# VHH binders against Glycosyltransferase family protein 64 C3, part 40

Target 1, 302 residues: Glycosyltransferase family protein 64 C3, of Arabidopsis thaliana (Mouse-ear cress) (q9c975)
Amino acid sequence: DPDPCDATNQREFQKLRSDQITVLINGYSEYRIPLLQTIVASYSSSSIVSSILVLWGNPSTPDQLLDQLYQNLTQYSPGSASISLIQQSSSSLNARFLPRSSVDTRAVLICDDDVEIDQRSLEFAFSVWKSNPDRLVGTFVRSHGFDLQGKEWIYTVHPDKYSIVLTKFMMMKQDYLFEYSCKGGVEMEEMRMIVDQMRNCEDILMNFVAADRLRAGPIMVGAERVRDWGDARNEEVEERVRDVGLSSRRVEHRKRRGNCIREFHRVMGKMPLMYSYGKVVNSVGEQGLCRKAGKLVFCDRD
Below, E stands for the ipSAE of ESMFold2; O stands for the ipSAE of OpenDDE; V2 stands for 0.75 times the mean of E and O plus 0.25 times the DockQ between their complexes.

## First folded at step 21 (VHH)

Design u4 (from t6 with K106R G108S; framework vhh_surovatamig_d1; at its last look DockQ between E and O 0.66; V2 from the best seeds 0.75)
Fold by OpenDDE, look of step 21:
Parts: C-alpha cells; sequence; structure tokens
Structure u4 (fold): chain B 302 residues (1-302), chain A 123 residues (1-123)
C-alpha cells in the first residue's frame, strides 16, 4: 500500500478545489447500513459535494456485504458526487484522518454514519468554513475544563463556551489530515498510540492539533435539521448499548474522554485547546437565547 | 466462535474478598477492551469495570473504586476481577463482556457476554 504520508501526495492548498467538499464518512456497524445509505444519498444530492468516501472500519464485516453496500450506494445515490467505499486496513480510529490522494478539495467534512443534516445547514457550514478555512467548523461541541478539586483536566459540556468539535460533523481544511497523521514527530505518534489504546478520542486529538497550530478554538454552527441517531435517547439505539445503565455509562464515558485530555496534555506538555464563544447561525431567529430554569439556553430548545 | 466463561463466584461474608476469572477464546484477546458487568436481583445490567487491551488503562464505576481491581493476562487470555471489602449491594451475577468502540463521542457497547457467575454477599 502506498504511504499515505508521502510528501508527493500533499497537494498545495491553492491547487485544490474550492467550490466543493469531500465527505469522509466513518462506517462500522452493519446494523446502520440502511441509515448510512440514506445519509450518503443525502450528501450526494448536494451540489457542493464532490465526492463521498465511506471509510469502513470494521474488519469483521464480510466482503460480500461490503460489495453489496457499494453497489447500493452507487445505484441509489442521486447526485453527481463520486462514491467510494474503502475498507480500512486497520480498525484504528486514527485511520479516519489518513490523507488520501483522491481528496481533491480544500474542505473535508468528517462525519459519522448516524448523523443526518439538512442541505441548507450543510451549505451554511461550508460557507462559514470558507470564511474561516483554518478553523474547525462543526455542529456538535464539547469543552475541556479544569476540576479544581481533583486538580485535573476534564471533558465536559459547558453552556457558554466550547473548545472541541466532534467528528459527528466536523469540517476542516485537508491539511489537517496530514498534520494529524504525518506530522508532529514523536509526540504526535505517542498521542495516536493513546487513541489506539483508548479506542477513542481521535476527535479530541484532532482538536488538539488544530488548536495548537492555529491558536484559536473551533466554530460552532447552527443546523436547522440535524438528527443524531447515536444519541442514547433515541429508541433506535441498539439494545446492546441501552441495557447497561445509560446514566452511569454516560458519566463514565465523559471520564474516559477526560483521561484522553489529560494524556494528550501530558504528552504535549501544554494545553493547546482554546475556548470559543457563540454560535454562528444562518438566521437571526436561531440566535435567540432564553432563560429556562435559570439557565441561558437557545429558545428553540426545551 | 467467541467464548467467555466466568468463574470464581460464590458466597462471601460482608467485608470479605473474592476473585473472579474469565476465560476468553475465539478471538485475539489483547485487541479488545474487556469489561465486567453485573446484574443484581431485580435490577438492570450495570457496568462495573473495564480494562484496555494492553492493560494500561482501567476504569471503574464509582461504587467499587478502591475496592475492586480489574486485571488481565493476555498470554492466558484471562480477565480478572479482584473484589475486596465486599458489600451486600455487590450481590449480583457478574458477567465478562467484550467491549467495542466506534470512536468519537460514542459510548462503547458489548458484543459478547459470558453466562455469568453468581456472587452473593451475605452474613
Amino acid sequence: as target 1 above (302 residues)
Amino acid sequence: EVQLVESGGGLVQPGGSLRLSCAASGFTFSDYWMSWVRQAPGKGLEWVADISGSGGYTFYVDSVKGRFTISRDNAKKSLYLQMNSLRAEDTAVYYCARELFEGGDRESYFDHRGQGTLVTVSS
């Protein structure tokens, strides 16, 4: 296999397409294949999408099933976007950020196979990114924090600020794929190893990389119609996840991701993550904040 | 075929200790996170502890922190749970489970679980 980090594969930013995006979708669960097909069809319908790469990370999936998936994706996707299905060589979560020669756009959208977004919101996110091409732009955000009692960095949700964009929907410049996968020397290698060991936190690490370089936080954008099927509150979530004490699992999951932040901080010797404030919205109506139960929340949220 | 077989359960007095074992087969053991989960009578499944493939990372539910220790021997394809200072509320069927991750802000899930071993803490 060709070395993805071959310098000859890195194209100059100015030579890449600026009018469209490449969508990188992570696939893994066979149970989500129907949803994946719907998501791919939706992205394919967008005029701003040049190509869609489905990155399949489950090595246990039969080839026959993947062949059928590819056929279905190509047959039932209405748009002009090129569609590829790539079975990853490893189950490493780092693999989602490997640079690929087939990516010929400046902007890359990283997304999961269980998040749906409307076309208008997608286009809006792209517009925001074009105005801020060095920043991570996304819809789902989290924050880092410092627990004074425990004297440790934590992973949290904060109502007023954020520092982490999640890979559920993350738009970025293509160069960050190389920064993540190919650069950073021994320290970056160690942090990628941590991701492999933890089987998580590749998204947090990308935010570390971007923040360290840019010295700015990500941009949260509003979406009119976004559905996260992976949210445990959905009835469609697999029973395997639901059966094990949802509340306790969420808490533990956050603690685990906090550990990632601590580990990355340890390796880098600094905290590069930067806080951002505010949400970029397409309409004034979406900017409204309301006080509910003593907290400022978006008015459209109960 | 993936197999997980728990052992070591039994009756123990409050304050006592017990060590559970899980024998794994049918897959590359070291490539997977492993978990202990438990189900108390009349309650749902509860996650107890998990350990990374290499054993470098461990996590525990708060109620067992400082009392339980999860460990593994990859050469023996075995998972262990050392339970100290046992309490009545620790009474449950304990299961060994293979844990999978899909990345991102996604919770892990269990694709295989053993038959379980009963732990009863009673005076």
Scores: ipSAE 0.866, ipTM 0.945, lowest interface PAE 0.5, mean pLDDT 92
Fold by ESMFold2, look of step 21:
Parts: sequence; structure tokens; C-alpha cells
Structure u4 (fold): chain B 302 residues (1-302), chain A 123 residues (1-123)
Amino acid sequence: as target 1 above (302 residues)
Amino acid sequence: EVQLVESGGGLVQPGGSLRLSCAASGFTFSDYWMSWVRQAPGKGLEWVADISGSGGYTFYVDSVKGRFTISRDNAKKSLYLQMNSLRAEDTAVYYCARELFEGGDRESYFDHRGQGTLVTVSS
């Protein structure tokens, strides 16, 4: 198999399929396999999905379990989308952004194994992306910020603005896979190494790549229904080590991702992230008022 | 089989110092972030500190910052916690834990921990 970064492997944008997307979905946890199967089935039911690549990142998963997963993914998913299960040979988080020769669409959707979205909202997100093909488009956002007290960049949520799209649902131009994995010389090599050392922040680094290339912020889109199963605030009690110090771990998680932003800024010597404002939604309908027989009533609609 | 064995706990006076150790076996120690977590009597578990596989990154809960130092010796497959200026509220069973990351904005979690070592800070 050829080097995924060989210059001849990047097809011209205009020759790639424009009417469909490729879904790149991360899988790791064996206990979420039933949810992953549901999510793949949901994507496969949409006519805009050409193919789905499940990128399996847990190297310790038994081959028999992966064989069963592949059979279930293909047997129980409707539609004509091709489905592949790729067992990654590396635990590097950077591997989710490797270019792959089987991706023949202009757009890719990067997503996690625990986020569901309805088909109408998926199609809307794609229509927004088609009008803005160089921007990241997604449903979950965060912000970088500057802490004036500490004089440092931080990772946060801001009510009025955002600059970071999460890999929970991130639609983007296929070219960014090459920009992330194959280009940018020693600076990108160092930043990918930071992701490896932190075991974190590959999504933030992709946001840096996209923002730096085009000097434009991302676009947040609304969904009619989206479910994030990874939001465990109301889970039943289960004595697991993962629940240790939950509030302090959330704060620490944000501080670690802030550290990534500071490291990427240091390596690049600039802050390419740009703020965007507002959420793009389907048009809202409104019913006008008309005067009939001296009363205000709703107007007829088509 | 992954094993984590803590040692070095004991009784210490307020203001005193203590060094905890954790011996790791059954995995490539240097590939993993490691953590100390603690459980005070009658309380839930509390995360205390993390260290990256190479040792280049460390993080602490605010209540111990400046007093505790996490470190590791990858050649000895050992994790350490140097605890200085100990206080009564530091009394707890301390556990060594291995940390796992799945990527994105998803919080890490611990997939293995030891049986713990008791630290009692009392006059």
C-alpha cells in the first residue's frame, strides 16, 4: 500500500465526488459497540453518505470481536454506503486524520462513536458545508480565550463566540487530512508530537490547521435532534475508577486542553484561531397576521 | 497481567513529609500516563496528580499544588508522590492508577489501579 502522504495520492478537489460525504468514525471502547452499530446504521440510511470508515483505535481488541463487529455493521445497516472497519496499528490520536485512498468525496465527516444526529440535520449540515467548503462545520463548539490575569491562552466555553469545532461532529474538506498529516514541515511534526505526548488535542490541532490555512473561523450548525451519549451527567451510579473526583477532572481536562493551545501557539509563533458568532439553523417558519372581518387572524399558507 | 502496588504510607505529623511509591508490572510503563488518586475515610475518590509517559507534563489538583510532587522512573517502572507540608485533610488511602485516553473532548479515565497505601496525618 502506498505512502498515504505521497504527493500523487491527493486527488484534485474538482475530481472528487461533490454530492456525497465520507464518514470517518472513531471506535475504541468495546462496551460502546452496540451504540456504534446504531450510529453507523443511521449514517448509512442517508443518501448523501457514500462510505463509512470505522477507525478502530484499540489495539487490544480481539480479532474475533472485530470480525463480529464488521459482520454486524454490514448486515444490519440499510442503504448502499460501503462500510469498512480499519484496525489501526497505532494508538496515536493523530491517526484519525490520516488521508486514505478510498475517500473519494470532497467532504469528510469526522465523528465520535457516541453522537447521533437525525438525517435531515445531517443533510442541512452538508448544505452549509457545500456553501463554505473551506470552513469547518459542526454541531459542538468551544472557544479559545485569553486569561488576562494569567496572561495565557485557555480552552473554554463562551456564550457568544466560538473558534473550535469538536470531533463529535466535524465536517470538513478532505484536503485538511493532508494538511494535518503530510504538510507543514517541522512545525506540524512538533505539534503532532505534542498531541502524542498529551494523548489529547488532535481536534484542537485540526482547528489550528484549518484556521491557519484560510484565516476564517468555523461554522456552528443547529440540529433538529442530536444526542451526545458521552454526556454522563445523569448516569446511574456505578462504582468505577472513571468517576473519581468528577468535578476536579472536568476542570483539569479543560486546563490540559488549554496547555495544548499554548503549546501550539508557541510552536507556530501565532494564534490562527478565529472567532465565529451565531448558529446557522434551518429557516424558521412564521405565520403572518391578516385582517379578516375586522379581526386579526392567521394568514393562509402554501 | 497489569499490576500496580503502592507502598510508603504511614503515620506522620502535620507539616511532615512522606514519599509514596508504586511498582508497575505487566505493561510498557513508559507508554502510559500515571496518576495518584486518594480516598479519605468515608469519602469518595479524589484525583490528586497526573504525569505523562515521558514525565514531561505534570498536573495537580489545586489543594496539593506546591506541596506534592509526582515523578516517575521509567527504568525502574516506578511512580512516586513526594508529599510535603502534610495536613490533616491529606489523610487518605492513596492509589496508583493507569490513565487511558480516547481523544477529542472526551475525558480520560483509569483502567487499572492498585490496592492503595494508607497515609494518616495526625498529632
Scores: ipSAE 0.680, ipTM 0.865, lowest interface PAE 1.2, mean pLDDT 86
ESMFold2 (binder alone), look of step 21: mean pLDDT 83; pTM 0.840

Design u5 (from t6 with K106R Y109W; framework vhh_surovatamig_d1; at its last look DockQ between E and O 0.60; V2 from the best seeds 0.64)
Fold by OpenDDE, look of step 21:
Structure u5 (fold): chain B 302 residues (1-302), chain A 123 residues (1-123)
Amino acid sequence: as target 1 above (302 residues)
Amino acid sequence: EVQLVESGGGLVQPGGSLRLSCAASGFTFSDYWMSWVRQAPGKGLEWVADISGSGGYTFYVDSVKGRFTISRDNAKKSLYLQMNSLRAEDTAVYYCARELFEGGDREGWFDHRGQGTLVTVSS
């Protein structure tokens, strides 16, 4: 297999396409194949999408099933976007960020196979990214924090600020694939190992990488119609998975993600994550947030 | 076919100890986070503890911290739960469960669960 980190594969930013994006979708569950097909069809329908790569991470999935999936994806996707199905050589979550020679766009959208977004919101996110090509742009955000009682970094949801964009919908410049997968030396290797051990937190690590380089936080964008099927509140979730879903695990899941933050911090010897404020929405104008009476609110146009 | 088979349940007095085992087959055991979950009579399922594939990371529900220890033997494809200082409220059917391997900020989901083993704590 070709080395994804071969320097010859790294293309100059200026030589990459600027008018379209490449979508990298992570697939894993066979039960979500119907939804995946719907999602791919939707992305394919967008004129800004050059190509869609379905990255299949489940090594246990039969080849016959994947062949059928590929046929269906190509047959029923209405757009002109090229569609590829790639079975990952490893089940590692890090693999979603491997650079690929087939990616010829400046912008790359990282997304899951269970998140639907409307085309207008997709295009808006792309517009925001074009204005901020070095920043991570996404719809789902989280925050880091420092628990004073426990004297430890934590993973949290904060109403006023965020520092982490999730891979449910994350737009970024292609260069970050190389930064994540190919650079950073021994420290980055150790952090990728932590991701492998935790079987999670690759998204947090990407935010660490981006923040460390850029010294700025991500940008949250609004979406008009977005559905996260991974949300337990959705009744359409697989019965066997949903039935084993436990409320107590939700809190503990955040603790696990907090552990990732702590581990990455330990390895890097610093906290690179940066807070951002406000949400960019597709309205008549850019709405800024202002602090009024101690709260962040939309600035009045005076 | 993925199989999870729990064992080691039984009747124990308060303050007693019990060790549960789970035998896994049909998948690469070391690639998955494994959990113990339990269901008390008349209550819903509750997550108890989980352990990373390598065993390097463990997490517990607060009510069992300091009393329960989750461990695994990947060579034997086995998951364990050492339960000490058992209480009446620990009475439940205990299940071994395989966590989904999908990554991301997802709620704790499981794709396979065993038939369970009954633990009864009573004087």
Scores: ipSAE 0.604, ipTM 0.845, lowest interface PAE 1.0, mean pLDDT 89
Fold by ESMFold2, look of step 21:
Structure u5 (fold): chain B 302 residues (1-302), chain A 123 residues (1-123)
Amino acid sequence: as target 1 above (302 residues)
Amino acid sequence: EVQLVESGGGLVQPGGSLRLSCAASGFTFSDYWMSWVRQAPGKGLEWVADISGSGGYTFYVDSVKGRFTISRDNAKKSLYLQMNSLRAEDTAVYYCARELFEGGDREGWFDHRGQGTLVTVSS
């Protein structure tokens, strides 16, 4: 699109497809291309996926490699989904949330190039989203917290609650792309600049956008099988050797993400993130309990 | 191509000060977060401090807060670590490192590191 924020690019919600989703996958690391191809093939095999847009953010990748990637994506993806490879116009992490007129579905799935989920869990997540179309739905969650001793917001994991869905798997209405990228005036401009400076936290900012708009928390969905190929793959690429210990990396990462939360709070003047509790699972939603011969058993699904 | 060269290490008494420097070449320095990491004798690498491309954000491991200051001069493509109130546990080889970020809840990666400069804090 010539201007992704041109209001004439915005389709009426009711005219968008309601029975399918568009998958938006970030790509950057050339060494993960084989994994990316596998993940795209997996999504394309699902009947609920209308299209897959691979958003390539590495400006140094040769055109030859991108052409080969596109050919492989279409060759190895036997489903009906249309597949596009889009060279991002900038290296900004905010670009993953640009609205695109080619997205013709009410829902988008924002995901990473190293997370795989089984088809039944993908379809279940979509069913949960359809019942809650204004909420962020995902399988990976985190929490904001308030450190009373330091009197500051932090980025953390709580055992009992969550407030943040990660872009590892984040299903949402496509309107939030426009809200993130094009609305909110100078406040959002400053917060997007913070993302650029931090080289991080675009996912946290999307959670702020959704929470502020809806005044409700996100929904965690259980997956029957999900794979995060993160740290294990780092050992296969010796040129990108991990030098520091995992504890040290986590400390730096959490300090940086906590700072983003504090900066977004400062800019907005409020904390819109809301806690949610519990995980929605397919087994409970699949069957209820019925009484048969004096015992509780799962009901038939008719 | 990408090169990071540390200097300024040496032997110093507890309570003393040193300033480390790192000369960067082969990339657009101001586009990258830069870090100091260290390796004490017999230990693994530890993140010490980092600084945003513009210099507007800095973070420190708790053990060095208030004693160390990371800074950069983008015109000279140089990264610095001012180390004050040095302690014996600060003894380590200090490395200048470039960070790469790919978004989301994905930890940053040090894709290039210099040869290191030795800091010894001993009475």
Scores: ipSAE 0.713, ipTM 0.882, lowest interface PAE 1.1, mean pLDDT 86
ESMFold2 (binder alone), look of step 21: mean pLDDT 83; pTM 0.848

